# Designs tried in a protein design chat: VH-VL binders against o27280. Part 196

Target 1, 266 residues: o27280
Amino acid sequence: MDSMNVPEVLEIKRIVEESESVKTFIFSWDFRREVRPGQFVMVWDFRDEKPMSVSLIDPVRSEIGISIRRVGEFTDRVHGLSEGDLLGIRGPYGRGFELMGRDILLVGGGIGMAPLAALADEATARGMRVDALVAARTADELLFLDRLEAAGVNISTCTDDGSCGFKGFAHERLLTLEENHDMAAVCGPEPMMFQVMRILDERDVPAQLSLERYMKCAVGICGQCCLDDTGFRVCAEGPVFWSQELSRVREFGRYRRDPAGRRVPW
Short names: E, the ipSAE of ESMFold2; O, the ipSAE of OpenDDE; V2, 0.75 times the mean of E and O plus 0.25 times the DockQ between their complexes.

## First folded at step 10 (VH-VL)

Design F18 (framework fv_azirkitug)
Fold by ESMFold2-Fast, scan of step 10:
Structure F18 (fold): chain C 266 residues (1-266), chain A 121 residues (1-121), chain B 107 residues (1-107)
Amino acid sequence: as target 1 above (266 residues)
Amino acid sequence: EVQLVESGGGLVQPGGSLKLSCAASGFTFRTYDMYWVRQASGKGLEWVARIRSKSNNYATYYADAVKGRFTISRDDSKNMVYLQMNSLKTEDTAVYYCVRPSYYEGYFDVWGQGTLVTVSS
Amino acid sequence: ETVVTQSPATLSLSPGERATLSCRASQSVGSYLHWFQQKPGQAPRLLIHDASNRATRVPARFSGSGSGTDFTLTISSLEPEDFATYFCQQWEDFPLTFGQGTKLEIK
């Protein structure tokens, strides 16, 4: 048994309010247990355990960060915590992003910018040129813009309501960007990721996409981890997938499943 | 793009008061802790005060040399940081800088141009 | 409090030469040691953070090294604009403390 499968009780060192609904929790981390962008951890509040993407990886400071959006009872309780309070952390789990080439495009929607922010830090540290397309419903829901700017990332924004940057959806903004990239990484709502993937495929840009379907699989609900057409499990082979793999999945971007397993359109 | 502009410095007698202001622009001010750092002529830099963001209840911290005399405050609606300086001493003579830390704290990444405070009889 | 000491106080060199500046902390600060450049009449500018990480848009000729109590800032080949005062600063303990500065002057 390695230490990754046992929750470690860690003190919250810092809390940063990213938006009205998102906070980043910073912990000291022993990097003998390596963490890569695109991986997730299980966060335990001593009552419930939920998977959360790692949004900050800092081996120099021996710190990790976990960005959590307020969406229910568990996350409401965690958002009520203060610096100095304790949380259990287990992991990391899943496959991380792979970096290749000199230029990368990041396309993130909402909380999907969390794993991409960690990837941006690694890409810039490697000397890659990083362009980020950050999408949200409103300007106040755009995440990590100041952090990305400080890292030297070239930022484009779009909001559904036009309150910041391009008025429209991520894929519509992407069509106005002519720069070629060696690769792309995409994370956000599945319908957004599907549209972005289609454009990147047409441009012959290899892309990795991170699927939030891993969340229930990580908690032990194996039926919701399967991709119908391929038969492989998100938690075992993901949450990060290459676009070529996802192009074979009939349900990707077209419908989701409720807790009972019924098909529901996006 | 990112800018910090200090004002309010000047000449004051020992025992007097001054209020420094810092206008921030080009970033999401409300998410950052803010700092004041001073530098006496031809001397080194000295941390003076820190104010945390609203999510940390605007907690304030001071260097021992200024505790009880200086008060740091902020107005997030105006993107302003203030330093109220009371019971000024000749040793408080310095250029005062408004400083923004890195996004998750840990180093100073943006400095204002500074404002000179001279405490002299 | 953690005291930070820089040496030398003044370093006289010519353009094209290598500059090596030292910073010593009275107790371990891990890697939480930063370097700033200050030109006359200007605010300090961040060069290196966390011992060895070059700040955004800082030229490649600047590098930092060290951990614990002993740190070094190196400028591989001096340009005329590099003649300035350099400060190191620790962020391990509050109060935050700065070195007294090293003045790099043209020979």
Scores: ipSAE 0.670, ipTM 0.830, lowest interface PAE 1.6, mean pLDDT 88

Design F19 (framework fv_azirkitug)
Fold by ESMFold2-Fast, scan of step 10:
Structure F19 (fold): chain C 266 residues (1-266), chain A 121 residues (1-121), chain B 107 residues (1-107)
Amino acid sequence: as target 1 above (266 residues)
Amino acid sequence: EVQLVESGGGLVQPGGSLKLSCAASGFTFRTYDMYWVRQASGKGLEWVARIRSKSNNYATYYADAVKGRFTISRDDSKNMVYLQMNSLKTEDTAVYYCVRPSYYEGYFDVWGQGTLVTVSS
Amino acid sequence: ETVVTQSPATLSLSPGERATLSCRASQSVGDYLHWFQQKPGQAPRLLIHDASNRATRVPARFSGSGSGTDFTLTISSLEPEDFATYFCQQWESFPLTFGQGTKLEIK
């Protein structure tokens, strides 16, 4: 248990370029430290430490993968690394996804498809039927399509600009899908997740949603990890929550926090 | 859906040259390392060459038997991988396969139909 | 280099029988051992990857087992379409190496 809070220095075994802005870094992993889809790790480049979702969990090969989008100084430095270079990994942390029933719908937007790709692997290994709705701004930003196809996942796509699949947003595409599922898992931009959650709630489909914004807080120690109206901390109790828990959070899907902690519209 | 189509094989004299091409379709070609594997008549399979994706700087690797004589290259804009074969020997006679590994590498997933190279006088 | 050796070179059986094919590596390859089926005039087809994981759309009668240096491919009840050459291949170290093949033929 305590050993999960000590960074382990691991060698980058493989690097895969998922898109122009996203790379997956693969490490050997000792599965005596269990890791599950929906959990995250702290990645340390020996200067700064940032939370990253686990996107590959492969106990057969004894490997985990971490998919990182290039968005700032830390991620720019990590993207500059090569196979054989070292990173510190601490964790895993957070509550993972729970699987139930015979079929699952995955709805992912952008980098939010990363934890869902790991979940797809587990769901298919358990014999579930997996349908994935993969959303992005453009075709070049759709992630993991080849990986999902290889896993036997049924894929639907949508892009804001119409460059691949349905032209429009994830929730608009979901409204045109008439299939019901035993459960759903959703990860992506918060406004997208809010709209998707409302549709799934109306269809009486239980959904789990992953709140990426709270993974930027270290292990739930700071007050910034606390959700409005519920009093619980996303980093300690999340990042994965059932839709019933999120339906009562007033800020979910409506506004975010600036550096001063003030509410700002999306 | 996923397809690899080799071309460029044929009959060539010892010391000659051939360039093999492999056209990929149905997947995001730029993401994958690509391989060439050959098989001589009545023999097993032999790995020949590997080219990595752009994120690994297009690094190339060769079997000892072909090192210095063969060059693997790729054009991601055309979804093509190539094998330039120089100073060909009779023992290079084989069916040459263009091969795609699994998504995060580790096993050969998709094979082309192969193209026959015969080196004979 | 890691040498991979298959036995027997030829296995003669009848439809409905169980087939067991052996593959041995000269040094440990962990679980990084794969099995391929090849029919005359065709490219190899992946059957089993990482010692025991059946590839997509491969029938349940095919199974793999073993770790380290000793591996087995089992076909529980042979169908006529299963008579082919089978190759094992290691991916622990470069150069990547294949066995010489086991030809499964009808009695």
Scores: ipSAE 0.631, ipTM 0.819, lowest interface PAE 2.0, mean pLDDT 88

Design F2 (framework fv_azirkitug)
Fold by ESMFold2-Fast, scan of step 10:
Formats: sequence, structure tokens, C-alpha cells
Structure F2 (fold): chain C 266 residues (1-266), chain A 121 residues (1-121), chain B 107 residues (1-107)
Amino acid sequence: as target 1 above (266 residues)
Amino acid sequence: EVQLVESGGGLVQPGGSLKLSCAASGFTFRTYDMYWVRQASGKGLEWVARIRYKSNNYATYYADAVKGRFTISRDDSKNMVYLQMNSLKTEDTAVYYCVRPSYYEGYFDVWGQGTLVTVSS
Amino acid sequence: ETVVTQSPATLSLSPGERATLSCRASQSVGSYLHWFQQKPGQAPRLLIHDASNRATRVPARFSGSGSGTDFTLTISSLEPEDFATYFCQQWESFPLTFGQGTKLEIK
């Protein structure tokens, strides 16, 4: 193997529309470079490079998938690509999820379901019972429901507008669900993750939460991926953190940082 | 509860035509390629046709044995896929299955119950 | 086109015995080889996809192995409901092709 820090130029093998704003891009992958759920790669369109979570890990087919939400110039360009086009992929980077116990809860909001879908595949393949709470603003923004169903996952949904499942937020739905899980994994908007973490902590369920904030440290730019109180670097120590680690970070769920590193309210 | 339900099979004379229908439910039909696979009595399975979804311009593909005679089509507003069979031959006698691939394509995941087509004089 | 060939055509065994079914491709299909079970009057049921991955709700006694051109389906201890016809299928290239089937029958 050459190096995980040198981009491989890979052909887009398949593109799958997950929603109006989300596509999954599938590539052949050499699994001599191990990839775990919760890790990310740097995606290079030959103009800009951005971190993206791995959403499909299939060593048998020698494939990975990367799910990308259209939110700006880079992602708009990538969404315009076709099967057969090329992208640079570098990595993987970061700390992935750890599976423990027999019964696991996944709580995902929006695109946060992407790394959790990869985790669901691994957990179900290992014979674990998987319950997923999938949250979004509207029914059209719920991701991976058909994929999770096919994997044998027990699915609960909630939407802010009530267009599918429980009407309300993820933490409100969680209060109505069974409490007996050995661990949980959570990924989504930070305010959602904070509320979910608090409920899981009250239930003594250990949780892992994925933070994808400012991962420029992975490419040699210091200071862009630090958390307030602990100095944790998302790209070096994350993006996955245990809830006990995050409970000591006062800004988690309350403040975010702009590109200049300034605190701004959510 | 993901389901595929075929209909339209029956007895037809050589040179005749039949149109098979497949009603899909329980999943987001519009985002899947759809397939037809057939099986003659006591024989193995044979892929017949494939139709891609809208983002791939509804591209269609056929087995050589049926190319030029069969047409696969879909109506996403009704969650339906169809197989129009023209110039039928006795060797087209088979149970025809409507099939959905896996979420990211690559293996057949969900099969309908099948509909029998008998071409005989 | 890639031809897939199954052996044996018929396998006669008793409940409790181990069954080993073979599938050979005329050219490499990587790991893109799948196994289906079919009972009389029913549609095929996916058992194993991509050489070795058990499909959802398939019992642990079913396992698959192999890569390239040579593949095996193993049933570690046969139960009465396992007596059926088994098909392998490649998805490396179009046209998609199936084996002729192995009929597993009770002795």
C-alpha cells in the first residue's frame, strides 16, 4: 500500500439518490486500508478537499460509500458528477465507533444517519439487536429507512412536522422508547445530540457521539477542530467521543465555532 | 412489508402478445432499478430485462433471447413496472418474476410470487 | 457471457447431515456470487450474497465461501425444511447468469 495521506483517484462506480439533497457515491476500495464506521475520508474534486463520513463499508464487495448532502459550492459540484467520473479519496481518518454488548440504539438526525447506517450494517452482521431512531424535519428528509429495514433494524421515526412517525424531536421520541440498551451511538445536529445524551446518561446507557466540526487538523492546519473545555481535537481524538468525555465540555450543545474560531450560539 | 405482486400471465398462442404488470409497495419504488427474471418448468432462472430509475434516464437492458420482442417500462406515479411481450415463442413459456435489487444494487433482494406465461398452440 | 455451473445436480442426504454445494464460474466474478433457495411452487429466496454474507433472517447453519471462480454453499446440519433446490448467480457482468441448480433431496 502507498500511503493513506496520498489521495487515490477513484472512479465513481454507482450513485444512489437518498433524498432530494443527499446522494451516496460508491467506490471500489482496497481494504488493506482498514475503514471502520464513524471514520471519515477527505474527498477531493481537483479544486477543493472536504471531510466526509463513510456511510457504506463492504469489504466483501471491496466497496465504500460516501453520502454527501448538498449545502454549498463544493457539494453542489460533486452532486453534478456522473457514474464513471473521478474523485480523489484520502484516508480514512479519525476514531470510529466501538460496538459493545448485544443490544444497541442508534439515534440519527438528517445526514447524521450516514455513519450510523454503516454502523448498523456491522452490528447486524455481528448478530446484535439494533434499534434505530431516525429523525428529520420532514418525511422527505428521513434517510436510509429502506436500507435499515433490509438489514433487519427495528426502526422508529420522528419528524418535526409530524409527516412521518412521532411528531416532535428525537429526544421527545426517545422518552417513549424502551430503555434497555447496552450502548448507543448518536449523530446529528449538536443540539439534538446534547438532549439525547442527557436522556441516555439518566438511563445509564453509555453513548458514543459523532462530531464533524472543523476537521482541518487532519490536513495539517492546527486549531480548527478543538472543543472548548477539554482541548479535544475532532480529527485526532474524534470524531467519535464517549458521552462521559462530552459531559465535561460546557459548549457542547450550546455554542458552535465559526471559521475564525469564535463562539456563536446555535 | 415490502411486496411485489405480478399479474397478466396466461395462455397465449405462438406469435401472440401479453403485458405483465408488477405492483410494488412498502418501499420507495422510484429510487430502485427493477428487473424481470423467468423460470421455465423444472429449469434454472434466466434474467430477462432491467429498467433503471429516473436519475439514469430510465435506461433499459434485455437478454439476447428477448431483445426486440420484449419491452420493459415503469410508471413511478403508480409504483408499477411492466413487461410487454410480443411475438411470443413456445420457449418463452415460464414463470415470470418481478425482482427488486439490493439497496445499492448488486444482488436480487425481493422477489414477487411470479406469474405463469404459457405459449402453446 | 459468464457461465456458472453447479455440482452435483442432485444431492441425497438425511436430516442432521452436512451438505456442501459447489458453484463454478467460467471466469472470475470476484466475490459477486449469490445463493438462492427455492421450494416447489415458491419464488427463490436469497440465502447468501457476495459469496459469504448471510441474508437477513437466514439461519446460522447456512454459510458461503469462495472467491474468483470457485464457490461453496454449506449447510452444517440439515433440517427438514432445507430440502429444496439451490441456485447460484453471478453479478460481475451482464447478462446476469444463474447456475442450473442443485436439488437437495431427502434420502
Scores: ipSAE 0.475, ipTM 0.748, lowest interface PAE 3.0, mean pLDDT 88

Design F20 (framework fv_azirkitug)
Fold by ESMFold2-Fast, scan of step 10:
Structure F20 (fold): chain C 266 residues (1-266), chain A 121 residues (1-121), chain B 107 residues (1-107)
Amino acid sequence: as target 1 above (266 residues)
Amino acid sequence: EVQLVESGGGLVQPGGSLKLSCAASGFTFRTYDMYWVRQASGKGLEWVARIRSKSNNYATYYADAVKGRFTISRDDSKNMVYLQMNSLKTEDTAVYYCVRPSYYEGYFDVWGQGTLVTVSS
Amino acid sequence: ETVVTQSPATLSLSPGERATLSCRASQSVSSYLHWFQQKPGQAPRLLIHDASNRATRVPARFSGSGSGTDFTLTISSLEPEDFATYFCQQWESFPLTFGQGTKLEIK
């Protein structure tokens, strides 16, 4: 019986190497099960299950894509798969992005560009003007530049080492960009997102931020999901949150919690 | 600016050989499959060859009309695609286009200006 | 091999008129049917991909429809620059195949 909580075994239709450490896996998808940018799926390799953001949503071709960075045993095994191999996919889960206005800003760091690439596709299909600030440590870690360009997105880049575009961090680059956006969507390392959020707040631009660590909370796995240390409860599940929700969380951008709930500095 | 620039076309006698080159710029060449498509004067378009990216082991595919005679290859360090054409026939006379597919493949997105190959005695 | 057939071979119309171009596949190509415009001496230009999706920078007067074996390209109100040859192409199966073209010419 097909339900959201039962994995479907799907054949890998195509694999695209986005960088030395990131691959996108494309599957045929039945869009009677709606998928929105910012949502994630649980990927099952028949040994372990991990949450992964949906990076491609293509109802015209009846396909979804999942972009996976090589960071450990599970992702190493998945990266070793070939077209024609099988993976279990369960979902989608979580709160996706909402689009509003005519002009939007996307700010992505590293693999955080994955859910934002899906959002860019939807925004451009709706006729919105999309500006994307793509940040990474080095030029070879910048993701989806060609895909964004093909979609008509206005791209700005920055790298920590200056190997492509602006030399510096995303928030430093953002200070040099135009301020006229109706909304922003941000995804990347939490310290980057915190700094970007502060600048967008100063500019009165409402922002949505996607936090990978809250994907487990959306499916009920994580027990450490208190988002407001002052006693305010946010009743929304992740991974996407409005900036007004995150500005009340003292831990956002300052520390995270390990699987046992212990504080770990960024 | 995304560009594909073909070169190497010219006049060759039946049974001869030519090697076409395609210089790519303005995009991450190594991630794309690359294609050659040809068009005879006043005729329709005909797919010729395909080469996949490194992650797909540079797999190559050919139209039946050219299989065994043409070889597609690439050099990712130079952002180049090549088409080695051997045992050329008069029916190979055409403008040859180097073509980039859409990002996740499925349609032809960017075309070069083409290079003319004339096979005549 | 999937054979793709276009009709009519030539369509003579005046600026301001509506143009309707047809493309038929010998077997189902799902929605994997694309439309290209070609002017003399130029490379083909993508207009519509996957039956109905307008390519970047293509004017709104161009639209595509259809699925399976029957597809249509419509130009709602012809501009002078629209008089060109139009090709359809399937990407359901290899070898990739193109229609023979429809030449849109000024009456």
Scores: ipSAE 0.641, ipTM 0.817, lowest interface PAE 1.8, mean pLDDT 88

Design F21 (framework fv_azirkitug; at its last look DockQ between E and O 0.86; V2 from the best seeds 0.00; counts 0 for: pae E 2.8 > 2)
Fold by OpenDDE, look of step 11:
Structure F21 (fold): chain C 266 residues (1-266), chain A 121 residues (1-121), chain B 107 residues (1-107)
Amino acid sequence: as target 1 above (266 residues)
Amino acid sequence: EVQLVESGGGLVQPGGSLKLSCAASGFTFRTYDMYWVRQASGKGLEWVARIRSKSNNYATYYADAVKGRFTISRDDSKNMVYLQMNSLKTEDTAVYYCVRPSYYEGYFDVWGQGTLVTVSS
Amino acid sequence: ETVVTQSPATLSLSPGERATLSCRASQSVDSYLHWFQQKPGQAPRLLIHDASNRATRVPARFSGSGSGTDFTLTISSLEPEDFATYFCQQWESFPLTFGQGTKLEIK
């Protein structure tokens, strides 16, 4: 592995509680290392390593933010950390989002809003009109609302239980929204993304979607994140894919591979 | 709409006590640190106190001028932040502002209209 | 603590003129310097954050520049509503500190 892929030990500058299960960890960042929305980093807690999306890119303050959802042992340990503690970070890796046009639609579910929030900041800074559909199971799980609003994003919400915004799923809410976007960026549960992609395709809206797969090396070597049939490596050719690319991926929206390589249905 | 509304100001004698309240609305209050800033008449602004979010264990910080006398607290269930002021001095006379920082705490982006505290004999 | 000093204390100008306000920190604050506008009887309003970024709904005639210890707020062409007091504030270290203010008054 190239020396450039050695984790850099960074101090946690700030911790922000986004929700009960999601925290954003802020680090100083040397922007000589360019990072784009949609890219990910490998986070190392000196015991294990996991890929995490970059949710904040602030070149003014020379900071990045990584939003982490508590879902297992690794993330439990990370969520137990305090400001001033250390983490290893290497990257960024993968293909990020591309911005095009003037009007952009963001569709995010749960922690999937992390990379989209970063994209929203970039888009608004460029003077683009940004609409965001933010989905979650409940109101308390909706992420980055105040942040997005502060950035000038037009927000629509939907929750499974109807506790906030539209009662239902993201693709259902999408059907009720205007069709005047030049492009869309999508990130969230794969079943959600699958349905959203179909709607966007029908509307002839170019769409980019960020996939989540089990990643180990992050450099396209181990093959753990390889998509069936196409051979796409999520860490190298992705995690952001165009809808046309994903149309070739049979497993998309249907199943994924676990660490043992077994098929796990969505 | 994002809003902060202070209350509890008034006239009090030196050595007296007063408790200020700030009601927050229109944003996810629990995720934010909150601040009190004061301004004496015709004077500049002075940071008074800071209280961290739950994620940061509600840690509190005070300006030297008020340390040991003032206590900042919050109730996330009510979207309230408070400032208990004890052993008040004449130099504590000021408009007290409840202030929200930016989302990731870089700058003050939302201010209440303030509440006047007058300490006088 | 970091002391922040503004100059001039008072600036008298006419509508349409260019205003230049200065803020100096006793030590480097990087770009963590913010500007506020305050009108009589009102709370301060965020104008510029992080030296050069306009806050939401701030007119383009307002601009900020500088880094380290020396900062400048510029109003390219004064409007009647711009006559107010302007404060700078550093967020590099605690305690947070404000400048004493520059009063922009109509000539």
Scores: ipSAE 0.749, ipTM 0.888, lowest interface PAE 0.8, mean pLDDT 95
Fold by ESMFold2, look of step 11:
Structure F21 (fold): chain C 266 residues (1-266), chain A 121 residues (1-121), chain B 107 residues (1-107)
Amino acid sequence: as target 1 above (266 residues)
Amino acid sequence: EVQLVESGGGLVQPGGSLKLSCAASGFTFRTYDMYWVRQASGKGLEWVARIRSKSNNYATYYADAVKGRFTISRDDSKNMVYLQMNSLKTEDTAVYYCVRPSYYEGYFDVWGQGTLVTVSS
Amino acid sequence: ETVVTQSPATLSLSPGERATLSCRASQSVDSYLHWFQQKPGQAPRLLIHDASNRATRVPARFSGSGSGTDFTLTISSLEPEDFATYFCQQWESFPLTFGQGTKLEIK
């Protein structure tokens, strides 16, 4: 592919183990290239390249953080790296979250909390009231709780097994929470996001949801990140969409695509 | 409730040894680097030692004044930080604070109440 | 080693007055300069991190400014509880170093 965007090779400045399966990698970053919560970068380990959400945006310290879940060979190799090792980074790409109003609800499942943690930092810096519903299968998989508390975020938790907070799914916990937020931001497993979106729509809460699809080019040329029915490219028109935009997408919440682009049920 | 509680301070003669402990609670201890900072009576604050988290191989760092005499260690299963102090000198007399940095580092955000070490003949 | 120097050593003021405390680093520390308050018999308390960011639960009357080598802590209208010793501290490089303090005394 003929791309004008090439990876910049950056040194890993710091690694934090967020959970047994998630690490955050911190890099120095020149903020003349602006980064917004909800945008992503392509991470290159000199063999393969994968999209990853930015979880920390710190212009004061000139740092960004990228949180990566161990799920396969690429992420296994990256998790084996140490401070001082090199990674290629290109981006940022995509449409980030927009903040509005005074009260925001964040709903995150698993690694989906990564872009929401960056958004929480920006929202609290603007003086907004931030509520976060943090969901995982078990207590040990809840992400960013210490960081969110330090930022002044009001945290509610749920776990599938009940080991921490509400026992059940995120949408079930959401039914027990305050209904009067000005907006919501949602990121996590697509079935969870679909159920959460339905509840928020019923409550007339404007919501932005971040989608993850298979990507290759990140600039909208290769077609790997397209959504059925709309032609939206997740890497160019997303990954963050308003709930109204997603209501026109037939496949949302119903199936996913494998690396070859074939439909696969959730 | 985030807390750091130091113990093990006391009176010791020059050349003696003392081991400080710090019990951490209310946060995910294993993800943080941990620090010791000391303050002599009527003096400023002085960084003493740093121990990194497991993801950074528990690497240790020391101020020049204590290198070779002090050893910082940690036990993530017990949420404990230790400072073994050997060959103590009168200038080591200070209140010793166990300190937690911000989550991704960059500043000190949680301090213990300190434990007094007095080195005197 | 980066030396941080505070001035004045002692500042005598009355409640309601504006306090201005200075911190100078011997070489640039960018924005990696932090301010702490310490009352007698207590551990230090973080007030300002990264030059200008107020820590959680710190009153709005505290503000910080500066970058590079020159930094200022300002207390807009002194309350009785603000009379304490204040330290600045740099985290640009190891060894981490603190200023020797400014004692803010009631006049």
Scores: ipSAE 0.488, ipTM 0.777, lowest interface PAE 2.8, mean pLDDT 88
Fold by ESMFold2-Fast, scan of step 10:
Structure F21 (fold): chain C 266 residues (1-266), chain A 121 residues (1-121), chain B 107 residues (1-107)
Amino acid sequence: as target 1 above (266 residues)
Amino acid sequence: EVQLVESGGGLVQPGGSLKLSCAASGFTFRTYDMYWVRQASGKGLEWVARIRSKSNNYATYYADAVKGRFTISRDDSKNMVYLQMNSLKTEDTAVYYCVRPSYYEGYFDVWGQGTLVTVSS
Amino acid sequence: ETVVTQSPATLSLSPGERATLSCRASQSVDSYLHWFQQKPGQAPRLLIHDASNRATRVPARFSGSGSGTDFTLTISSLEPEDFATYFCQQWESFPLTFGQGTKLEIK
């Protein structure tokens, strides 16, 4: 039997409120089943099942964490839970981030900082120098700043409204940063990731980008993960892709797919 | 920089009361559970009280030695944690530290400089 | 309540020597055992968390080991600033408990 595809009913050990809209749910995990930063799990509240990125990987404590933003009915119900309550967890799924070199730049927007926070932990544990550019629309949507600082990460911030750090978009802030990196990892809204990718490509910095909408491809769900608009369905292993792979995708950063698979502007 | 600054300590007679304050700065205070730990002269450290964050309904926990006499509270709008100490005993004489745990709770990460409470007649 | 006890109470050594400090828990605390350094007139400083993980900005000469009930803090080559009192603390169960301390002093 494939235990990876069967939900385990796990007790919520701890809940940490990351922001007004984001909570991290922590569970005991048997690390004989390996989890890597950039992978996701299916979270089941006994009514609906949704993909969520793993945001904490702690083999010392035998725990994983899943950070969930309150954006709809499912996430509202999950946010109403308390320590001791139960959730079904299935996975992990998907292609995780790869680490190489001595220094890494993380560029995260909003909840996209969740998988990058797990990556920051692994990179610092490996002795890498980690620089993080944390971006959000407003100051209250900047996530994990204290966690990243405690891990020894060098942090730069920007907000669209100027409520914290640089006033402007992530790519505008990135243009003011002069440090060279062996690699980068990027996660956030697609328009932000597209602009950041272009700058990193000009700087010859190899980047990995995590695309939330392609998490379904990793579990065999089709229709909403097409990368080719020529009518030929190209389902690449996701959600993490190298920038060279994404630079050839015409829809990346320009439009998304609705539940029926139709193209809609961002 | 991350800082915890205690105040409110002093000399008080047995049976008296004191309220300790801890001003937090340099981090997102509301996210953390907060603790009080004390140390009597020449002795080891002793956990006193814990208050959880809003997501855990500000639940409070106390060491048996202080249950019913001490009350921990917090004001997230001011980045403050407090320890109301009533019915003080000579055994409560100690330096009291305000302590921040690690981000996901599990070890004490940041300590204030402490405030001395002396209970003597 | 889980009682943690440290040995020796006092350890007299010279700079450059290796220091080994012990901590024993009355029942298993898995790996949830932490080490703190305290200098006179100062608050405790976290050195090692979860038995063997060095805290941020703590020098490489400090290392921790052990699991279950027996734990060790090692300082590979003592510097003058390392002469202080060291405390261990368990976080397996509440109430949280600390050892009585080991005073490391110059011979």
Scores: ipSAE 0.673, ipTM 0.834, lowest interface PAE 1.7, mean pLDDT 88
ESMFold2 (binder alone), look of step 11: mean pLDDT 93; pTM 0.950

